# Designs tried in a protein design chat: miniprotein binders against Mevalonate kinase. Part 29

Target 1, 378 residues: Mevalonate kinase, of Arabidopsis thaliana (Mouse-ear cress) (p46086)
Amino acid sequence: MEVKARAPGKIILAGEHAVVHGSTAVAAAIDLYTYVTLRFPLPSAENNDRLTLQLKDISLEFSWSLARIKEAIPYDSSTLCRSTPASCSEETLKSIAVLVEEQNLPKEKMWLSSGISTFLWLYTRIIGFNPATVVINSELPYGSGLGSSAALCVALTAALLASSISEKTRGNGWSSLDETNLELLNKWAFEGEKIIHGKPSGIDNTVSAYGNMIKFCSGEITRLQSNMPLRMLITNTRVGRNTKALVSGVSQRAVRHPDAMKSVFNAVDSISKELAAIIQSKDETSVTEKEERIKELMEMNQGLLLSMGVSHSSIEAVILTTVKHKLVSKLTGAGGGGCVLTLLPTGTVVDKVVEELESSGFQCFTALIGGNGAQICY
Key: E = the ipSAE of ESMFold2; O = the ipSAE of OpenDDE; V2 = 0.75 times the mean of E and O plus 0.25 times the DockQ between their complexes.

## First folded at step 13 (miniprotein)

Design c4 (from N4 with N39L E45Q T102P; at its last fold request DockQ between E and O 0.93; V2 from the best seeds 0.90)
Fold by OpenDDE base, look of step 13:
Structure c4 (fold): chain B 378 residues (1-378), chain A 117 residues (1-117)
Amino acid sequence: as target 1 above (378 residues)
Amino acid sequence: TPEEQIEEWLEEGEEAKEKGDIEEARYYFSFARKVAEILGDKESQAKAYNELGEVFRKLGRPYDAEFWLAKARRIAKKIGDEKAIAEILQELAKAYEEMGKPEEAQELKDEAEELAS
């Protein structure tokens, strides 16, 4: 039996950093996917006593005997709890860590440890101790801030849950989950994100699970329905960032300049709200006009992010390049490097701008914004 | 090996494409591309980019097709593969036709013919 799942990455359209200070943010799915294939061997097959994880896009394979997993992770009646998502205990996490350590990850790949731990935990909680091969590949660049960890958790959970759903509506191709299963999926994915990040906001997994867009304000998540197509160029600067330091830097600036920074956060809040309103609008306004408004809001938001001190020379280099081509860009996520969003108006050919960005050592992607969430293929 | 994996994905992608499973083709070509980029295998990059261009055309996304095909062309020019350039230009012309840009499409076809002569 084989089940495939995919989950989209995410971007923040507006509201970066200010959201930590009570402003509204808007996040959206992007059609760069993490794929998970789950294969259960036949009882007569070789290796019917192993759990194998394959990361083919980075040429890695991990394998455990089921006996070893059972030894490390005690099975009780509460272990298999597919319908009742729960947090991983510290004790269980320690037990899983032993299993990860046994794989002898090279130092340069130690960043995978949390992902592998999440895999083992989700698998054993949802499936149990059955043999399988799981293939995970991602179109998302790792560590770029495009929600790769959330997409992993969502796609993995989707595949695991789908394997247990008896009503294989053998639809041809990729299908979405129903609302009940999406809720369950999102809860499990959130627990997976806790293993990876400790205290995730839930934004990234929610966007990846449900797709489209969300509005986030003061811990409240609202699902949005986009009524306009958006296409963006995503430029990965390939510059590493320290998100914690950037967030801390903004907070420190807010302490030093409380009134000015309050005004900045309020301006970002207004931008996020207006952006959400434009995207959700069903009025007869032309797509071109909406795009122009969004461009201006993006430009304004980038200026405000710059004022917060979270831009970087690499980000500015991307912006300068895109401006030469009459395009508007803003950073997404924490800044200090990472990714830059460029709105692509309808009818825009990107050859020249991409050539120039790539010649500068950047990585470029085109993406549709606000597309499908988690999908399954049987 | 990663090189063998690229070849396998390219083959599987072609098979998927021939069967009309465009999403599966996208999967294979996407990861062929990704690994080829990691390895710096320019030939495989050009091939994967070209295939992704065709995939996105078949998905009704000619502007995304242009993105990949333009990348393919740049790589093919760097490696001096004139045959590949001509093929990419023909595919790019189709994308431009689908964008409603027939004049630009014809220019690309003309360039492809000049390279094939």
Scores: ipSAE 0.910, ipTM 0.959, lowest interface PAE 0.5, mean pLDDT 94
Fold by ESMFold2, fold request of step 16:
Structure c4 (fold): chain B 378 residues (1-378), chain A 117 residues (1-117)
Amino acid sequence: as target 1 above (378 residues)
Amino acid sequence: TPEEQIEEWLEEGEEAKEKGDIEEARYYFSFARKVAEILGDKESQAKAYNELGEVFRKLGRPYDAEFWLAKARRIAKKIGDEKAIAEILQELAKAYEEMGKPEEAQELKDEAEELAS
């Protein structure tokens, strides 16, 4: 038996950082996916007593005997309830950490440890102690602010939950989950994110699970419905950053310059709300006119992010390159490196700008925003 | 090995494409591309990029096809593989036709024919 799932990454279109200070932000799914394949062995298979995790796109494999997992995490069957998401206790997390340590990750791969821990937690809690091979491959660059950890949690949970759905519902290709299963999926994915991030906001896993777009402010998430196609060039600067330090830096600037920063946060709030309204609009305004308005709002948002101190020389290099091609760009997420979004108006070819960006050492992708959330395939 | 994985995924992508399973082909070619980039395998990169171009064209996304095919073209030129360049140009021409740019498509076809002759 084999079940496949995929879940999208995300971008922040507007409002990052200012949202910490009460402003509105808009986040959207992108059609770059993390894929999970769950395969249960045949009864005659030699590995009928093991759980195997394969990260084939980076050539890593991890394997545990079921006996060893049971020894470390002695779950009883009465506590397995896939419809009742639960948090991973500190005691259980310590037991899982021992299982991960036994795989002897080299130091340069230690960034994987929390993801492997989340995999073991979700698998044992939802499936229990059954043998399987799980393959995870991702189109999302790790640590670049495109939601790779949330996409992992969502895609993994979708595959695990789907393994119990009736085979009579098999359709051709990729299928979305119904609302009840999406809500359950999102709750489990949030618990997985807690293992990776401690105190996630819930934004990334919600966008990944439901797709399309969300608006969020002060902990309130509103699902949006996009009424226009938007295409982006996404440029990975390959510069890592410390998100906590960047967020702290904005807060410190707000303490030093409270009146100026209050105005900056209010301006971002207005930009986010206007952008959400344009995207949802069903009026007679042409796509070209809407694209020009979005372009201007993105440009203003980038200027305000620069005023918050969260840009970076690598981001500015991308912006300067895209300006030569009459394209507008802004950072997405924490800034200080990471990824840059460039709006691609209808009819735009990207050969020349991509050649320049990649010759400078940056990595480029194109993506549509506001598309599908979590999907399964039997 | 990663080299064997690229070969397997390129084969599986081609099989999926022949069956008309374009989303499945996207999966295999995307990850053949990723591993080829990690290894610095320019020949596999050019093939994976070209296949992704065809995938996105068949998904009705000729501007995304152009993105991948332009990358394929640049790598194939660095290698000096004139047969690969000609194949890439033919696929790129199809993308330009679907964009409604037949003059540009014809220029690409003419270039491809000059390389093949």
Scores: ipSAE 0.882, ipTM 0.948, lowest interface PAE 0.6, mean pLDDT 90
ESMFold2, look of step 13: ipSAE 0.867; ipTM 0.944
ESMFold2 (binder alone), look of step 13: mean pLDDT 86; pTM 0.830
ESMFold2, fold request of step 16: ipSAE 0.879, 0.879; ipTM 0.947, 0.946
ESMFold2 (binder alone), fold request of step 16: mean pLDDT 85, 85, 85; pTM 0.830, 0.826, 0.822
OpenDDE base, fold request of step 16: ipSAE 0.897, 0.896, 0.901; ipTM 0.953, 0.953, 0.955

Design c5 (from N4 with L52F; at its last look DockQ between E and O 0.81; V2 from the best seeds 0.84)
Fold by ESMFold2, look of step 13:
Structure c5 (fold): chain B 378 residues (1-378), chain A 117 residues (1-117)
Amino acid sequence: as target 1 above (378 residues)
Amino acid sequence: TPEEQIEEWLEEGEEAKEKGDIEEARYYFSFARKVAEINGDKESEAKAYNEFGEVFRKLGRPYDAEFWLAKARRIAKKIGDEKAIAEILQELAKAYEEMGKTEEAQELKDEAEELAS
């Protein structure tokens, strides 16, 4: 039996940083996917006593005997309840850590350990102690701020949940899950994110699970419905950054210049709300006219992000390059490096600008914004 | 080997594409693309990008097809693979036709035919 799942990455379209200070942010799914394939062995197969994880996008494989997993994790199948997501206890996490340590990750690959732990947690809690091969491939660059950990948690959980649905529909191609299963999926994916990030906001896994767009304000997530196509060039600067330091820097600037920064945060709030309204609008305004309005708002948002101190020379280099091609860009996420979004209006061909960006050492891809969430294929 | 795995995925993707299951083709071509990129296999990389471009064209997204086909073209030119370049240009021309850029599409077709002769 084989089940395939995929889940999208995400971007923040507007409102990053200011959202920490009460402003509205808009996040959206991007159609760059993490794919998970779950294969169960035949009863007669020689490989019917192992759980194998294959990370094809980095050419790594991990394998455990079921007996070893059962020995390390001190609970039985009687506590298995896929319908009631729970947090991984510190005791269970320590037991899982032993299993991960036995795989002898080199120091340069230690960043994978939390993801492998999350895999073991989700698998054992949802499936139990059954043999399988789980294959992962991601179109999302790791550590780039595009939600790769959330996409993994969501795609993995989707595959695991789908494998146990007894009234499966045997359809052609990729299909979405119903709202009940999406809610369950999102709750499990959030628990997986907690293993990787400790205290995730829930934004990334919600976007990856449900797709489309969300509005985030004062801890409240509201799902949005896009009514227009929206395409972006996404440029990974490959510059690492300290997200906590950038967030702290904005807060410190707000302490030093409270009146100015309050105005900046209010302006960002207005921009985010206008973007959300334009994207959801069903009026007679043409897509091209909406694109021009979005373009201006993105430009304004980037200027305000610069005033918060979260741009970077690499981001500015991307912006300057895209401006020469009459394209508007803004950073997405924490800034200080990371990724840059460039709006691609209807009719835009990107060969020249992409060649220039990649020649400078940046990584580029295009994406449709606000599309599908988690999907399953049998 | 990675090369054998890439060829297997390209074959599976092609079969899915011929059946009209374009999203399944994307799944296989995504695996082929990533493994080719990791291994630095430029010939396979160009093939995977070309196939990825055709997937997006068949999904009705010629502008995304242009992005991937342009990447394929740049790699094929760098390694000097004239046959690959001609094939890529034919796919790129189809994408341009779907954009309504008929003059540019014809220029690409003419270049592809010249390279194939």
Scores: ipSAE 0.825, ipTM 0.924, lowest interface PAE 0.8, mean pLDDT 89
Fold by OpenDDE base, look of step 13:
Order: C-alpha cells, then sequence, then structure tokens
Structure c5 (fold): chain B 378 residues (1-378), chain A 117 residues (1-117)
C-alpha cells in the first residue's frame, strides 16, 4: 500500500516583527510543496522489520529495526492515540534522541536531528511499530523561513492519517481533507512543530494545513479567503540569520524608543489590515488596481521593517535589482537575510530579473500565493 | 548513483506525462531537478528544468513555465548544448503563445530553427 501527501510552504505577506508586539500579520500558503510517500511492505518482503526514512532531495537515508525502536521508546498498544493529539514528553524525546544519535549524522547535517525526531515521534504515535518506507522530497529550501519544517510536519501527518482511510473512500488524484481531518492534522502538526521549535506560534502549520491565507493577531488565527490571484518571485539570499537575535533586537529598540516603535507597529498593523481587506474584496475593482495598492503597501512595510533594523545588505541588493526592473519587493520572515518577496503584476515575465539575481548568487522561485493546503493522493 | 537516480526519475516523469498524469510528472521532475542541482549535473539540471517548465505549461501556468524554461535555457547556453537550447526554445515559444505574446513566441521559434540548421 502506498499513500502520498503534500503540504505547501508559507510566507508572511505583512506584519513581521510587529506581530510579536500585538500587531496584525497576514500569512499565506505558497505552492512549493513538501512531498511525503508512505509505503508499507508486504509481509514477505525482506525489509518487513525496518522503518526507513529517505530524504531523497538531499540523498540521505536512515533506517531502524523495529525491535530497536520498541526497545528505545516507552510504548504499549494503548499509547496509540491517532484521534487524540498529545505533546511529546521529555522522557520520550530523550529516548528518540538516542535513536537519532545512532544514525551518526555529520556535524554539518545536525540540523536534521529535530526533524528526524519529529518523524519518529509522529510515526510511532499514529502508526505504531509497523514496517514502512517513508520518502520525503521538498521543493522548499531548508532554513529559508518558507515554512519547511511546518510543511514537513503537515505532509508527514497527512500521509500517516490517510493510511488509515479505506480504499473505497479513495479518490483519484490529489484531494483535500475534510474539516474534521484537517483539524486533527493541524493539531498533530503543531505538536511536531513543538519538537522542532519548542514554542511555535502555530501560524506555519496552520497555513500549511489549511492553505489560502490567515490573519494573526495576539494569538488569534483567522482563516481568510483570497479573491484575487497573487504571483510572487521569491528570492532566497542564502544568507544565514539569527532569528532570535533579530527578534530581540527589535524588542530592545522598542524599549529604547517606545513611542516611536509603537507608531511603527501601529503602521504595520494598519498595512496588514488593509492588505487583508484588498485580498478579500469582491468589489469590481480591477486586479491591476489592487496590485498597485498591494505594491505600495509592500513598499511601505519594507520601509518600516528597515526602521526596525531587520533589513540586511543582501536584502537591499535584491530590492535594488528588482527596482531596476520596476518591481516592488519586501523581506519576509525575520529579515537579516533569508527570503525576499517580489510582487509580479499580471503579465510579467521574469527571465531578465531572475538572470540578474541568480548572477548575484541568489536563488529564485516563482510561486502562487494562497493556494491549496494539505492534500493526499492514493 | 545520483546520476542513475536522476535518469530513473526523468523516465518516471516522462511516463507519467505520457499518461496525462501531470501532477505525478511534477513529482518526479521535482526530484530530478533538486538532485541534479545538488550534484552540479548541469545537463540533467537543464533537462529537468525543461520538463518542469512543460509541466507548468500543461497545468495552465505559462508564466511559471517561463520561469523554469528560461532557467533551462541559461544552463543549456552555459554548457553549449545547442540541441537542448533549440528544444527549450520551442517549449518556451509555446508558453509565450499561451500568454498571448505571439510576436515574442515567433522570435523564439526563429531562433530555434537557426540553431537546428
Amino acid sequence: as target 1 above (378 residues)
Amino acid sequence: TPEEQIEEWLEEGEEAKEKGDIEEARYYFSFARKVAEINGDKESEAKAYNEFGEVFRKLGRPYDAEFWLAKARRIAKKIGDEKAIAEILQELAKAYEEMGKTEEAQELKDEAEELAS
């Protein structure tokens, strides 16, 4: 039996950093997917006693005997709780860490440890101790801030949950989950994100699970329905960043300049709300006019992010390049490097601007904004 | 080997494409593309980008097709593969036609013919 799942990445359209200080943010799914294939071997197969994880996009393979997993993880048949998502205990996490350490990851790949831990935890909690091969491929660059960890958690959980669905209910091609299963999926994915990030906001997994767009303000998530197509160029600067330091830096600036920074956060809040209103609007306003308004809001938001001190020379280099081509860009996520969003007006070809960005050492993607969430295929 | 794996995925992608399963084709070409990129296999990379462009064209997304096909063309030009360039240009012309850019499409076809002669 084989089940496939995919989950989209995410971007923040507006509200970066300010959201930590009570402002509204808008996040959206992007149609760059993480794919998970789950295969259960036949009982007669040679590998009927192993769990194998294949990260095909980075040419890595991990394998455990089921006996070794059972020995390491405190588990009984009563601990299968597919319908009742629960947090991973510290004890279980330590036990899983031993299994990960036994794979002898190179130092340069130690960042995978939390992902592998999350895999082992989700698999054993939802499936148990059955043999399988799990193949993962992602269209998302890792560590770029495009929600690769959340997409992994969502796609993995979707495949695991879908494996329990009877063949009679299996449709042809890629299908979305119903609301009940999406809720369950999102809860499990959130628990997976906790293993990776400790205290995730829930934004990334929610966007990846449900797709489209969300509004986030002071812990409240609102699902949005986009009524206009948005296409963006995503430029990965390939510059590493310390997100914690950037967030801390903004907070420290807010302490030093409370009134000015309050005004900055309020301006970002207004931009996020206006952006959400434009995207959700069903009025007769032309797409071109809406795009022009969004462009101006993006430019304003980038200026405010610059004022927070979270821009970087690499980000500015991307912006200068896109401005030369009459395009508007802003950083997404924490800044200090990472990814830059460029709005692509309807009818825009990207060959020339991409060539120039790639010649500068950047990585580019085009993406549709606000597409489908988690999907499964049998 | 990575090279053998890329070839296998390209074949699986082609089979899926021939069956009209465009999403399955996308899946395989995504693998081929990424592994070719990581290993610096520029020939396979150009081929995978071309196939990925065609996938997006068949999905009714000619502007995304243009992105991948343009990348394929740049790689093919860098390695001097004239045959690959001509094939990519033909596919790129189709994407431009689908965008309603008829004049640009014809220019690409003319360039492809010049390379094939």
Scores: ipSAE 0.881, ipTM 0.947, lowest interface PAE 0.5, mean pLDDT 94
ESMFold2 (binder alone), look of step 13: mean pLDDT 82; pTM 0.769

## First folded at step 14 (miniprotein)

Design d1 (from N4 with E11K E15R E91R E107R E114K; at its last read DockQ between E and O 0.92; V2 from the best seeds 0.90)
Fold by OpenDDE base, fold request of step 16:
Structure d1 (fold): chain B 378 residues (1-378), chain A 117 residues (1-117)
Amino acid sequence: as target 1 above (378 residues)
Amino acid sequence: TPEEQIEEWLKEGERAKEKGDIEEARYYFSFARKVAEINGDKESEAKAYNELGEVFRKLGRPYDAEFWLAKARRIAKKIGDEKAIAEILQRLAKAYEEMGKTEEAQRLKDEAEKLAS
């Protein structure tokens, strides 16, 4: 039996950093996917006693005997809890860490440890101790802030949950899960994100699970329906960042300049709300006019992010390049590097700007904004 | 090996494309692209970009087709693959036609014809 799943990445359209201080943020799915293929061997097949994880996009393979997994992770009647997502205990996480350590990851690949741990945890909690080969490939650049970890958790969980769905519900091609299964999916994915990030907000996994867009404010997530197509150029600066340090830096600046920073956060809140209103609007306003308003809001938001101190020379280089081509850009995520969003108005071709950005050592993607969430294919 | 994997994906992508399974083709060519980029295989990279362009065109996304085809063209020019360039230009022309950019499409066709002569 083979099941395929995919989950989109995410971007923050507005509200970065300010959201930590109570402002509204808007996030959206992008059509860069993490793919998961789950294959259960026949009982007569060779290696029917192993769990194998293949990351073919980065040429890695991990394999465990089921006996070894069972030894490390004690199985009881409560171990399989497919319908009742629960947090991974510290003890279980330590046990899983031993299994990961046994794979002898190279130092340069140690960043995968949390992902592999999450894989083992989700698999054993949802499927149990059955043999399988799991192939995971992602179109998302890892560590770029495009929600690669969330997409992993969502896609993996989608495949695992879908493996239990009867054939009668199987359609041709890629299909979305029903609302009940999406809720379950999102809960599991959130628990997976907790393993990776400790205290995730739930934004990334929610966007990846449900797709389209969300609004987030003070712990409340609202699903949005976009009524306008958005296309963006995503530029990966390939500059590493410390998100924690950036967030801390903004908080420290807010302590030093409380009134000014409050005003900045309020301005971002207003931008996020207005952006959400524009995107959801069904009025007779032209797409071009809406795009112009969004451009201006993006420009304003980027200025405010700069004022927070979370921009970077690499981000500014991207912005300058896109401005030369009459395009507007802003950082997405924590800043300090990472990715830059450029709005592509209807009718825009990107060959020249992409050439210039790539010549500067950046990586570019085009993406549709607000597309499908998690999908499965049987 | 990564090289073997790229080749396999390119082949599977072509098969999927021929069968009309465009989403499957997208899958294979996407990861052929990614691994080729990581390994510095410019020939495979160009091919994957070219095929992704065609895939996105067939998906009714001519602007995304342009993105990938333009990348393919840049690489193909660098490696001197004239045959690939001609094909890419033809595919670009089709994408531009689908965008309603008739003049640009014609320029691309003319350029392709010059390379084929």
Scores: ipSAE 0.904, ipTM 0.957, lowest interface PAE 0.5, mean pLDDT 94
Fold by ESMFold2, fold request of step 16:
Structure d1 (fold): chain B 378 residues (1-378), chain A 117 residues (1-117)
Amino acid sequence: as target 1 above (378 residues)
Amino acid sequence: TPEEQIEEWLKEGERAKEKGDIEEARYYFSFARKVAEINGDKESEAKAYNELGEVFRKLGRPYDAEFWLAKARRIAKKIGDEKAIAEILQRLAKAYEEMGKTEEAQRLKDEAEKLAS
C-alpha cells in the first residue's frame, strides 16, 4: 500500500514586520512542494519490523527497529487517537532525541535533527508502531524562508492521516482533503512545528494546509480566495539572517522615531489591504491593469521595508538587477538576506534576468502563488 | 550513490512522460535536478532542466518552460553539446509558439536547424 502527499511552501506578499505593530499582512502558498511517500511493506517483507526514513533528495537514510522505538517511546496503545492532536512533552522529546542521536548524523547535517524528531513523533502518534518506508523530497531550498518546515509537517501529516482513512478512493492524480480532515491536518502540523520552532505563529502551516492566501492582523487569520493568476520569480540570496535581531531593530526604530514609524506602519497596512482586495476582485478590471497596481504596491512596500532597516546589500543587488529588466522586486519575510520576490507580469520571459542573477551567485525559481494546499494521491 | 539516484529518476521521469503522467514526470525530474545540482553534475543538470521545460510546456505553462529551457541551453552551450542545444532550441520554439510569439519562435527554429546540419 502506498500513499503520496504534497504540501506547498509559502511567501509573504506584504505586511511583514509591520504586522508585529498591528498592521495587516498577506501570505500565500507557492507551487513549490514538499512530497511525502508512505509505503507499508507486504506481510512477508524482509523488513516488516522497521521504520525507514529516506531523504533521497539529499542522499540520507535512517532506520529504526519498531522494538527500539517502542522501548524509547512507550505509548499505551489504548490512548492512541489520531483525531485528537496532542503536544509532544519534554520527556518524550528527550526520548526521541536519543533515537535520532543513534543514527549518527554527520556534523554538517545536524540541522536535520529537529525534522527527524518531528517525523518520529508524528508517525508514532498518528500511526503507532507499524513498519513503513517514508520518502521525503522537497523542491524548497533549506533555510530560505519559504516555509520548508511547515510544508514538511503538513505533507507528512497529510500522508499519515490519508493512510488511516477507510473510505479510500483511487482517483486520477492529486486531490485535496475535505474540510474536516484539513482542520485535523492543520492542528497536527502545528504541533509538529512546535517541535521544530518552539513557538510557531500558525500562519505557515495554515497557508500550507489550506493553500491559496491568508490575511492576518493582530493574531486573526482570514482565508482569502485568489481570483487571478500571479507568477513570481523567487531569488534566494543564500544569505542567512537573524530574524529576532531584525524584528528587534524595527521595534527600536519605532521607539526612537514614533511618529515617523507610525506612519510607515499605517502605509504598509493600507498597501496590504489594497493588495488583498485586488487579488480577490472579480470585477472587469483586466489582469494587466491589476498586475500594474500590484507592481506599484510591491515597490512601495519595499521602500517602506527599507525605511524599517530590514533590507540588505544582497537584496538590493537583486532589486537593481531586476530593475534593469523593468521588473519590480521586494524582499519577503524577515529580510536581511533570505528571498526576494519579483512580479512576472503576463508575457514576461526571464532568460536574461535569471542569467544575470545566477551569474551573481543567487538561486532562482519561478512559482505560481495562491494555488493548492495539501494534496494526496493513492 | 547520488549518480545512481539521478539516473534512476531520469529514467522514471521518462517512463512517466511516455505514459502521459506529467505530474509524476515533474516529481522525478525535479529531484533528479536537485541531486545533480548538489553534486555538480552539469550534464545531468542540463538533461533535467531540458525535461522540466518540456514538462511545464505540456502542463500548459510555456513561461515556466522558458525558464527551465533557458537554463538547459546555457549549460549545454558551456559543455559544447550541439545536439542538445538544437533539441533545447526546438522545445523553446514550441514554448514561444504557445505564448503567441511566432516571430521569435521561428528565429529559434532556424537557429536549431543551422546547428543540426
Scores: ipSAE 0.878, ipTM 0.947, lowest interface PAE 0.6, mean pLDDT 90
ESMFold2, look of step 14: ipSAE 0.870; ipTM 0.944
ESMFold2 (binder alone), look of step 14: mean pLDDT 85; pTM 0.831
OpenDDE base, look of step 14: ipSAE 0.901; ipTM 0.956
ESMFold2, fold request of step 16: ipSAE 0.876, 0.870; ipTM 0.946, 0.944
ESMFold2 (binder alone), fold request of step 16: mean pLDDT 85, 85, 85; pTM 0.831, 0.828, 0.829
OpenDDE base, fold request of step 16: ipSAE 0.898, 0.899; ipTM 0.954, 0.954
ESMFold2, last read: ipSAE 0.862, 0.874, 0.874; ipTM 0.942, 0.944, 0.945
ESMFold2 (binder alone), last read: mean pLDDT 85, 85, 86; pTM 0.826, 0.829, 0.832
OpenDDE base, last read: ipSAE 0.902, 0.903, 0.904; ipTM 0.956, 0.956, 0.957

